# VH-VL binders against o27280, part 404

Target 1, 266 residues: o27280
Amino acid sequence: MDSMNVPEVLEIKRIVEESESVKTFIFSWDFRREVRPGQFVMVWDFRDEKPMSVSLIDPVRSEIGISIRRVGEFTDRVHGLSEGDLLGIRGPYGRGFELMGRDILLVGGGIGMAPLAALADEATARGMRVDALVAARTADELLFLDRLEAAGVNISTCTDDGSCGFKGFAHERLLTLEENHDMAAVCGPEPMMFQVMRILDERDVPAQLSLERYMKCAVGICGQCCLDDTGFRVCAEGPVFWSQELSRVREFGRYRRDPAGRRVPW
Short names: E, the ipSAE of ESMFold2; O, the ipSAE of OpenDDE; V2, 0.75 times the mean of E and O plus 0.25 times the DockQ between their complexes.

## First folded at step 17 (VH-VL)

Design B85 (framework fv_bamlanivimab)
Fold by ESMFold2-Fast, scan of step 17:
Structure B85 (fold): chain C 266 residues (1-266), chain A 119 residues (1-119), chain B 107 residues (1-107)
Amino acid sequence: as target 1 above (266 residues)
Amino acid sequence: QVQLVQSGAEVKKPGSSVKVSCKASGGTFRSYGISWVRQAPGQGLEWMGRIIPRFGRANYAQKFQGRVTITADKSTSTAYMELSSLRSEDTAVYYCARDDQYEGHFDPWGQGTAVTVSS
Amino acid sequence: DIQMTQSPSSLSASVGDRVTITCRASQSISSYLSWYQQKPGKAPKLLIYAASDLQSGVPSRFSGSGSGTDFTLTITSLQPEDFATYYCQQSDDTPRTFGQGTKVEIK
């Protein structure tokens, strides 16, 4: 049996509290199985299994971190765990981010900053200039600012309510920034990513976008894992996609599917 | 960037309680902890406990469990350490320090609050 | 609790000397070790974290090394302002624990 497809029971070594709703769980990891920013693991609480992005990759200490937002029954149970408790982890899975050029723009909304935090660490380790636009509904929901600052990242913030930084949405803040970058990486709510992608495309900045809904498809155990447009199949290639790939998908950023398969606007 | 300013020196009687404050300034909406570390005259450093002021989560060293309480007031960016049932052995300088959640190192430190327990 | 033991407890040195202080953990702490300098009447100051990373603004004559259980702080070419007490601290587990301190005194 493929050892990557069998959950390993790992002890929670440390827990970092990122916000009232987000925690990062840190585990010892055997880096004979490489992990790249943008990849995810399946987290098993011995009842249910869910995909979670890897938010910390530290091969020197032999550790990975997994950031989890409290949004339902599974994540509520996991948030109730303490250091020393056990979780099943398998993976990594999915396509990670590619780094190129000398400077990169990260644009993250909410928990979308999790995979981007890992990417920021790798980009800075490679000597790249990193600018991050961190977006959330309120100041208390801005994530990873301490990690980004410690890594030497140039940070801009925006909040919907104006409680920290620019008052408004990520794409509105991006329009006020006149910097050019060799590439960008974007992760957050799909409508935000769509608006950001369009601005970056007009600026001729190639972007990679991470789509949470396709993480399960990369493992090959997903249900509905294809986009509406017949010309694009994402099941084996996610969760990270180039903007050129997503620009041809009419569904991206415009509508989703309800449980009955009907189109619903965002 | 972040600075920590502590309340002034206190002289207390045995059996009383003392509450020391630590006010943070600078930075915005960060997820760091505040640790409390004491140092008796001529002795080394002893960790008492910590809180994450943004979320109110506190934990304590076993030695102090039951008589130390660490709290935070987010509206004033102030953390507090209250030590009850004071003994002469509690005479020390009490420090607050910013606690990095990922690395666990302490920087910056408050200037310290001298607490003397005497009759 | 993880116990931290420093060696020596004190040493006498002259300006320009190379000073080495060691710290031993009772169990493996990976690289979760910090070094602090404390001068009389002052709060401790962070010198090194993650066993070997130099804190911003700390002179390059300070360096740290080690992993697991054995750690070293080195001061090359000791300066007058370096006469102080030095502490190691582990952050691998709770409670956080410190070494007993090493006093660096003028010879």
Scores: ipSAE 0.682, ipTM 0.849, lowest interface PAE 1.9, mean pLDDT 87

Design B86 (framework fv_bamlanivimab)
Fold by ESMFold2-Fast, scan of step 17:
Structure B86 (fold): chain C 266 residues (1-266), chain A 119 residues (1-119), chain B 107 residues (1-107)
Amino acid sequence: as target 1 above (266 residues)
Amino acid sequence: QVQLVQSGAEVKKPGSSVKVSCKASGGTFRSYGISWVRQAPGQGLEWMGRIIPRFGRANYAQKFQGRVTITADKSTSTAYMELSSLRSEDTAVYYCARDDQYEGHFDPWGQGTAVTVSS
Amino acid sequence: DIQMTQSPSSLSASVGDRVTITCRASQSISSYLSWYQQKPGKAPKLLIYAASYLQSGVPSRFSGSGSGTDFTLTITSLQPEDFATYYCQQSDDTPRTFGQGTKVEIK
């Protein structure tokens, strides 16, 4: 039997409180089942199952971490759990980030910093120079700053309200940062990612972007995760895409669809 | 660089309580914990408990359960440790220290607050 | 609770000596182990975290090794300022626990 498709019931070993609305849940993990930054797992609370990005990958300690933002009924229940409680974990699934070159720019918005925190650890371990632009609506919503600093990452911040760092949006801050990177990785709200992608394309910096779109089918068995125009299944062919691939997707960063298939602006 | 500054030395009578403060400067309470560790004269280090100041959740060592209360005031970046029903055995230097949530190591440390319990 | 046991409880050494201090956990703590130096009248100072990572500003003569239950702190070429008490501390579980300390004294 493919153990990848069967949830393993794991004990919550440690909980890290990242912000008022974000917690990282740490589990012991058997690394015979490899996990890469940018991949996700299905988290099962014995009632509902939801996809969550892996935010910590530590094969030396045999641990993974999953960062979860409190946004609804499922995540409210999970946030109510304590160390020692149990969750079902399936996976990992999806295409992870690829690292190349000597230096990397990370651009993360809100919870989008979660998969990028795992990537920062991997890039640093490989000896890469890592610059991170961490964006949020307010200072209280900036995530992983202490972890990134401990890893030796060069950090820039921006907040919409100006409560920490640059006052403004991620793409506005990016215009003031140096242009010299071999690659970039981006994760956050789609409108932010679209604007960042355009700037990186102009600078001829290859970028990978992680799409956290609705994923109904964890292994890509059906077309429920498809992107418009390309036929991509986020679970099977993503969630990480190169900017060259996303530049051909009409809906990326511009609109979403309601249940009737009608366009709804961001 | 974050620096932790503690309140001054206290001399207390048996049965009273003491409240020690620990103020963070050079940074703010966001994602780190604050642990309280005491050291009796000539003895080793004893962990009392911790709080994550942003969220107010505190955990205590069993030995101090019911006598110790750890709190934090986010607006002043200050953590507090209150120990009640003081005994002569509570004579010690009390330290606060920044508690890394991922690694669990303590850095930086406050300078320490000497608490002497005498009649 | 996880018990941390250090050995030796004390040792006498001369400047230039290589000093080793060991720390044993009552159960596996992976690499969640830190070492601290404490001088009389002062707060402890972090030397090593994650079993082997040297804290910024700590001299390279200090090194840590080990995983699981057995850990070692090594000081190569002991200096006059290194005479102090050393503590190990586990962070794998709550409560956090310390070893009983090892006093490094002048021979």
Scores: ipSAE 0.636, ipTM 0.828, lowest interface PAE 2.2, mean pLDDT 87

Design B88 (framework fv_bamlanivimab)
Fold by ESMFold2-Fast, scan of step 17:
Structure B88 (fold): chain C 266 residues (1-266), chain A 119 residues (1-119), chain B 107 residues (1-107)
Amino acid sequence: as target 1 above (266 residues)
Amino acid sequence: QVQLVQSGAEVKKPGSSVKVSCKASGGTFRSYGISWVRQAPGQGLEWMGRIIPRFGRANYAQKFQGRVTITADKSTSTAYMELSSLRSEDTAVYYCARDDQYEGHFDPWGQGTAVTVSS
Amino acid sequence: DIQMTQSPSSLSASVGDRVTITCRASQSISSYLSWYQQKPGKAPKLLIYAASSLQTGVPSRFSGSGSGTDFTLTITSLQPEDFATYYCQQSDDTPRTFGQGTKVEIK
């Protein structure tokens, strides 16, 4: 019954290079252990374990994909692996996205597009109309555009430097887009998500937001995954939250936690 | 959209080597693989190997292991295939093709480079 | 290595005919199969990938089906420009391998 808490050693079947800093690792997966978009797994390289969002869910092929951005020693080691090498995978964990309605909006920033790419696949398979706003600092950091296009998603791009699509921030681009959506899913840097949430709230569009920074507490390992006003544990109730749940959290969009648990402004 | 343009036809002596280039334009070189596929006159398609430019790592078909070297220069968006110890049986049209990393299909293809090894 | 075998090796057909070409893998490749069309003196052209996904710009008279080891390419209402050689290709494993080809000739 607790078999999901024991790492399973899996062979890397394929590696997809998404960008200079992001790769997707694809594994065969037994779908008797269900996986939903918005959930994450713990990836173990036999030295360290880190949470990673599931970015590909393919029950027909019996495969999952995990997208990893190179940010430190663990991810540098994982990026050095080859097809045929082994990794430990534990999970899935967390609350996934919920789909409703006919027309949905996805708003992703950087690696935040990873869980949204899996959601886009499910939504289009269900016959939903999907609009995606894909944001990054530069054109080279826009992720999953080819995959979204292949799935039939209507794509808008936005870069801070104007190197691709709209020049500016995600929320500025969103103001110029049609507002007729039944729901939205948002994942990316917290300041971006906060601004996007405000616009969606004004449009009465129910939104789900993924708080990636708390995924490291998947098994209730530490108190750092708590939200300040509620004692709310992201690892138990998240990482995906409805916008109404986040509207009362003083920390959201304003503060982050350092390794010592102290509040630091964004 | 990405277009692949290959170097021109070559005539080589047995025992020599040939290096064919494949220049990508209209896209980034890092987001896809480049595969090399050859076709002898009147024969079918034979995969030789591939490179993913970001990894700098190439995979080769066993038949060509030790004779083929595939490289990429990201600064010029150009992939290369060098085949050594040429035999008359290596006479073929050599194609480069963009290798989709998720699906593994080839699109687009270069126009092909005819390599003739005289006996 | 995964061996790909096509059937038939050649066939004769008339404009307007329904043409069926089959491809068999020596082991399961799930749905990692693509179909290509090649005309004399030209590079191959992708028609179908993921066993059944039609490439953008390819006419709807082309369709693919199958999974595991057995795959089919179907051309409904054959047109003059469809007389060509067709190849299947697996991408489940390295090396990537092609079928021997099926030549579709005018009757």
Scores: ipSAE 0.642, ipTM 0.823, lowest interface PAE 2.0, mean pLDDT 87

Design B89 (framework fv_bamlanivimab)
Fold by ESMFold2-Fast, scan of step 17:
Structure B89 (fold): chain C 266 residues (1-266), chain A 119 residues (1-119), chain B 107 residues (1-107)
Amino acid sequence: as target 1 above (266 residues)
Amino acid sequence: QVQLVQSGAEVKKPGSSVKVSCKASGGTFRSYGISWVRQAPGQGLEWMGRIIPRFGRANYAQKFQGRVTITADKSTSTAYMELSSLRSEDTAVYYCARDDQYEGHFDPWGQGTAVTVSS
Amino acid sequence: DIQMTQSPSSLSASVGDRVTITCRASQSISSYLSWYQQKPGKAPKLLIYAASSLESGVPSRFSGSGSGTDFTLTITSLQPEDFATYYCQQSDDTPRTFGQGTKVEIK
């Protein structure tokens, strides 16, 4: 049957504390149901469910990890759980990242490093050279630095306030880094991703970008109205999109929609 | 590379408390934990507990709950292990070690602090 | 608590020997196992983590294998500096637990 649409109740095997506001929850997983970096699952606490990106994929240990930022009542409840407690997991959903070439640039902002951490593991396992630009508002909000370092990733950091690494935004730091990558993967706040995409397009680096808002649309929570555009197929599978597709969406990186459907600048 | 430096040896009387420090030099704590492991003379290694200094959360082995308190001071990059109600069986070398949250291995280790409990 | 049992508790060996130490967990720990070397008066030193991953700077004569409950540390050509006590450690559950140690002595 369609076991992907029914939540499976799983025990929290281990909890990793990534920051004051981010935890990674690790579960045993049956890899007959394949999971790829860039895919997400629906996490159900028996009251509400939310889409969460998969941040750890370990077929050898039969484990997945899901990184969750504390932003509201649902995530506050989940953060209060302990090892041995139960959560419902439904999925995976969405299109994962595709890897090509010999080297890859990862550009992540905040919790957007979660799906990129899983991708870094896969890329290094395939023998690719991995460069990561990890961006956050402050040093305390930089995520997965220890995991990336352990994986052999070449790390650059930037913070808005200058508390770690380059002082400034991801796209400003990117301008000071090497140009020669076979591909890139980008995940973070939409304005950051837009600026990064433009630089990568100028360098002829094919990029894949992961959009949080499409995760809701893909599972029927938000519907298609968030991405309506005359030239864009709103039914396209996400959350991962190629930069060439996003360049056709005038709203990407510039506007969001409020609950009434009005354009609001980022 | 981060290095862990512990406080010096101590001789304590039964019933007293000891507080051992572990200073990280050459780096910050990041998302790693600091575990405390002791070794009695001629015996093996025993895990006491762990703190994640960046977030202040500590966990203890059941055997030591109620007697051990592990704390950290981010401003000085120092973790502490305090053991109260000391007994002769607490005579041991106490180690701090950097604890990888994903894999759970310990590296680097502090040099160790000898604590002798005798009357 | 997960109990870790090492075999043997001690062994005598000569330089150039192949040394094998085993570690058994009381329940499955997947590959959450590390091996440490300890010399008298010194802190333990990490050799291997994740059952088979060699720590940076550790000589290639050291290797680890196993999964589930049964694990092995192998030293393919024992050197003078390898006479020490070796410990396995599980990190699958809390509390973290160690084997009782295996002392590798000069024959």
Scores: ipSAE 0.702, ipTM 0.856, lowest interface PAE 1.8, mean pLDDT 87

Design B9 (framework fv_bamlanivimab; at its last look DockQ between E and O 0.89; V2 from the best seeds 0.83)
Fold by OpenDDE, look of step 18:
Structure B9 (fold): chain C 266 residues (1-266), chain A 119 residues (1-119), chain B 107 residues (1-107)
Amino acid sequence: as target 1 above (266 residues)
Amino acid sequence: QVQLVQSGAEVKKPGSSVKVSCKASGGTFRSYGISWVRQAPGQGLEWMGRIIPRTGRANYAQKFQGRVTITADKSTSTAYMELSSLRSEDTAVYYCARDDQYEGHFDPWGQGTAVTVSS
Amino acid sequence: DIQMTQSPSSLSASVGDRVTITCRASQSISSYLSWYQQKPGKAPKLLIYAASSLQSGVPSRFSGSGSGTDFTLTITSLQPEDFATYYCQQSDDTPRTFGQGTKVEIK
């Protein structure tokens, strides 16, 4: 078995068009290399490399899926690929989600639903009751609704423009929901996650949140994904953090650092 | 519960074109695709192509490449299949079906549209 | 393209019989195999997906098995309404392809 730090060149088996801007690329995977929802892989297109969340984990078919949003030059190239084309994949890396209890709440925004979709599959397979609050700017940007529904997930949608479901933000919708869960998993825009975390904390619901930062090495060496004050490396100690951990991170929900190390406000 | 309702039977001359519609009722396409499958009299099923209405991207079987065009209108939840340069061999029942992008199975199916090509 | 070969092309059976239809793929398709039932003048109906998953609303007398290249549809006890043509379909690769069909006729 090859080192997890060496990219393995894999053929794209299938491409799922999730939305206008999001595609899921499916690969054969050797599950002797364990992968957990919430972990990420480094995707190499032989020119550049970017971290991407695993959105599908299928041990039965020996496949994984990686959902990629088109946002820049790298993702533009990747989105131009076809089935049968090759990509380099190394990993998985980072700390994934931990499932607890019987009832789980998923709160996702945009591409943040990618790791949560994988988590939903695992949770439902374990017989857990899964509620998902899926948020996006518009109805056309809502992701994985069909997958979640097929898995038996109870879905609530939220859109900024009200084109589908609750009109407003995820945390606003969450406030209208009174039911508590044994745990929550959250992934999406950091301002959303920040507000959602506060609500969950007030309700004493244990919560895990997946952070997004610029990650270069993925192995905790380069420090590019280091969070201020705590020294947490998103690629090593994360990307999934407990709310208690994030409470110590001052920059959470406020700003991130760009590749040049500059503070970029949310 | 999503249902697919197709347009009515067509009788066409050789060399002409036919455009069949498939409307999703009781729901929307969401992230599903719409595949078109035809069946000649007494023959099996033949996949023609697929569109993802949400993105508008379509793929076609090589056999029909250049002669078939699949489109979709999200606002009306309707998919279309246009087949040009019709031949007698194109006489068949044409089906639309909801296409699961992950699993690849077809469900539900439209009721079918009979297309007869005769001089 | 992936070729799907069904066997037999046709069979005669009686009510209550156990019926087995096989489908072979020209290459491995994992479990991306579906079974459909079609009655004369009607659209195909999904019976089994993912090789062995029973579609909602389909009677439990229908079952699917197999992986890789060899797949089987089984009807444990044939009912009068089960006389029809059955098709397998691979969804592992594009283009999607069907078996040639198996007509189940009354003996």
Scores: ipSAE 0.864, ipTM 0.923, lowest interface PAE 0.6, mean pLDDT 95
Fold by ESMFold2-Fast, scan of step 17:
Structure B9 (fold): chain C 266 residues (1-266), chain A 119 residues (1-119), chain B 107 residues (1-107)
Amino acid sequence: as target 1 above (266 residues)
Amino acid sequence: QVQLVQSGAEVKKPGSSVKVSCKASGGTFRSYGISWVRQAPGQGLEWMGRIIPRTGRANYAQKFQGRVTITADKSTSTAYMELSSLRSEDTAVYYCARDDQYEGHFDPWGQGTAVTVSS
Amino acid sequence: DIQMTQSPSSLSASVGDRVTITCRASQSISSYLSWYQQKPGKAPKLLIYAASSLQSGVPSRFSGSGSGTDFTLTITSLQPEDFATYYCQQSDDTPRTFGQGTKVEIK
C-alpha cells in the first residue's frame, strides 16, 4: 500500500498527440503493481497533483499510457512537457471495469474514450466481440479510432456537428443501434452517460459507468468522496459503478459540484 | 482504408525549392502522422520528418532542419513537404507514408515523387 | 540517433529456401521495429510491425522475432515474388531510422 501511495518519478518515454486538446503520455511501468482498465493514477508535476485515467496497459513492453485533456493550468503545464521530462505517478487507484459475457458495447464521449480504449484492448485479447460508439463534438475530437480499428473493434461514430458519422448525440445514435450486448461500459460527460444508461436499462443491458469527476479524491481522504444518496466512497468503490448502483444517486446526470460542494445544474 | 496519392515528378535547378503534395483519401485526417522518406538512386531509405495533421505539429531529422518544412491542410486532406536550397544530392524519390503514432510503422505509402536536381 | 545495421547486405537464394535477415540496433528499442519489402520502382510495403506482428494481407511465410537490440526476419519458403530488398526500421525514438537494406537475389 505504502508503495502505491508514494509517487514514483518517471520519465516521459513517448507522447502521442490524440487531438489538439488531448495527449497520451507513455511511461515504463513495473507490472508487479497490477493496473486494470478503469483505474486511475495521480499525476504530479511537482507543483500540483491531479487524477488521470490509464488509457494504455502494455505488460509485454512494460508500459502504461495516461491520456490528458488540456482544460486548465495543471493540464496546460503538462501539455508543455517533452519526451525525456519527468512526472510523478502514484497509484493505481480505484475499481476497474469488469468484463462479462461474449459481446460488449463501449460508449465513449470525448476523453471518456481513454479508459475505454484500455478496456477494448483487454476485451479483444480475451476474444470478446467489441462494438464501440465513439462520440465527440467534431470529427477532430474523435479519439482512439485507429487503436480501436487495429484491435478489431466494430466502430460507430457520432458528432454533434455531423462532421463524421451520425449527426447528433451518443444516446440518439444508440437508439438507432439494435444489437443486444451482454454488458456495456460507458465513459464521458455525465449528461451523456445518464441518457445512455436509461436506454441500456430499457434494453436490459447491464452497464458500468466511470465517474471521472469524482476521481479528484485521493485514496485516504476522509469524507470527500461520497455520492449523495448512497454513501459510496468513490475512491474505494468507484470510479466505475454498475448502472443499478448509480440509478439510486439523485445527483447523477442532474447536478455537478463547485469547489465549495454546492449543487450546480448541468 | 486510406490511400495516399502524391504529386507528379519534378525537375529543378540547384538553389531552387520543391514542394511535394500527398493527398489522403478516406475522409478527414485521424490522429495518425504523415512521414516523409526519401530514397536516392540505388540507395536506402532516409526519414526526413513528419507531421501530425490533426495538431499541425512537425518534427524533422537534424540533417534537414532549416531546409525542410512539412505542413498539412485539413480542408483538402493534403500534406506537403517543401525542401529548399536544392543540391544535386537531393535527387531522389520522395515518399509520404501514414505514421502510426503508437507503433511508429509506416502504412500505407504514397506512390513516390521523383525529384531531379540538375542545371 | 539510433543506428540500424542489417546483415547480410545481399544474399542469393532459390525458390523454396528458408531466408533469414538480421537487424541490430545501436541501443535497445524494445519491440519498436518494423520490416518492409521493396521491389524496384515501387514504394516499400509493410510486412511486420512491433517486431513480430504480421501485417494484414501479408503471407504467413513471413515472420519476425527479437527484442531489445537484435531482430530477425524469416521467410520460410521463398517464392518468386519475394525477390526484393528488405529494410528494418526503428520507431522507439526520433528520428526514425532504417537499416541499409538486404537485397534478396535469384541464385
Scores: ipSAE 0.815, ipTM 0.905, lowest interface PAE 0.7, mean pLDDT 88
Fold by ESMFold2, look of step 18:
Structure B9 (fold): chain C 266 residues (1-266), chain A 119 residues (1-119), chain B 107 residues (1-107)
Amino acid sequence: as target 1 above (266 residues)
Amino acid sequence: QVQLVQSGAEVKKPGSSVKVSCKASGGTFRSYGISWVRQAPGQGLEWMGRIIPRTGRANYAQKFQGRVTITADKSTSTAYMELSSLRSEDTAVYYCARDDQYEGHFDPWGQGTAVTVSS
Amino acid sequence: DIQMTQSPSSLSASVGDRVTITCRASQSISSYLSWYQQKPGKAPKLLIYAASSLQSGVPSRFSGSGSGTDFTLTITSLQPEDFATYYCQQSDDTPRTFGQGTKVEIK
């Protein structure tokens, strides 16, 4: 029996209020179950279960942090919980980010900064130079800036409304940045990731991108997380993919599907 | 580098209230909390409460619940602590401090605001 | 509320001495402990956070250790500017609480 596939009921130790819509829930964690940046967990509120990114990995304190944006009924219920309340956690699952070289670029949109915050902690601990491009709609939605700054990360910001940093989209800001990185890690809205990937490919920067798909089993059995062209299961072969792997996927960033399964533009 | 600048010293009568301000200069509050800590003459440090300016959510030590109100104005990067029904025992230096939500330590501190409650 | 007890409440020492201050929590606080230095008329200054992490700009003669319930602040070679009152503070639970302080003075 593999306890990884059965939720462990854990007490919420602390809640960090990252923004009006994002909270990080911190739990005690037995690191015999290794956790790597870019992996995810399934969070169970005793009614429903959803995948969430690991944003804090602290083996010294035996703690893990899960960042959750309030977007619907499940996340509304979880945001209503307090320290001491219980949640089920299973995992971690998936392939995490790989670090290489000395200089890394992180490009995160919205809650997509969560797994990149965990990666930034690992990269800085290895002595890498870390640049982060943090994107959001507004200044108040920019996530993890204080934590990244404290870790020694060099931050560039962009906001759709121009309230902080560059006014515009992440890929537009990226065009104005210096091309001096050994690798990049990208997570955010899929159309943004596609545009960022195209620029990084032109610059010959190896890039890893974290994808999200609907997940039920999280271990690759149910097939709910498959990509069109390759049969890659986001929960088993991803969620982190190299840009080379994604170049074989016609679906990525080019269209979405309506409820009837028809292709529609983003 | 952000500095916290507090309002000046106050002398108050018993039964009145005081409102102390704490302004961030050289930056904004961002996602940090702002905690309020007081120190009576010759005594130790006592945490009163905290606000997360970005969300507006405040928490108070039970001892001060009902007498203290902590607020923040993001547009002016200023937090406020108001203490009502003052007694002579409330004579203290009141500090604001930037509060790391993950670690819970305080850095930097404001310079302090002396509040004297006497007739 | 988590009670924080410091020992000693005061001590006398000479320049160059090794000084040790202890802090005990009434329950485990993991490593959620900070140390502050305060001089008369001044705001406290953060020295150590996370039990053992040295704050930027703090001299390396300061160090912290411990986890759980028992913590120690050590000054390995006391300097004239180190005569002050020292406080521990826990941040594992709300309310945040401080020890009663340890006054370090000239012998």
Scores: ipSAE 0.746, ipTM 0.873, lowest interface PAE 1.3, mean pLDDT 89
ESMFold2 (binder alone), look of step 18: mean pLDDT 92; pTM 0.948

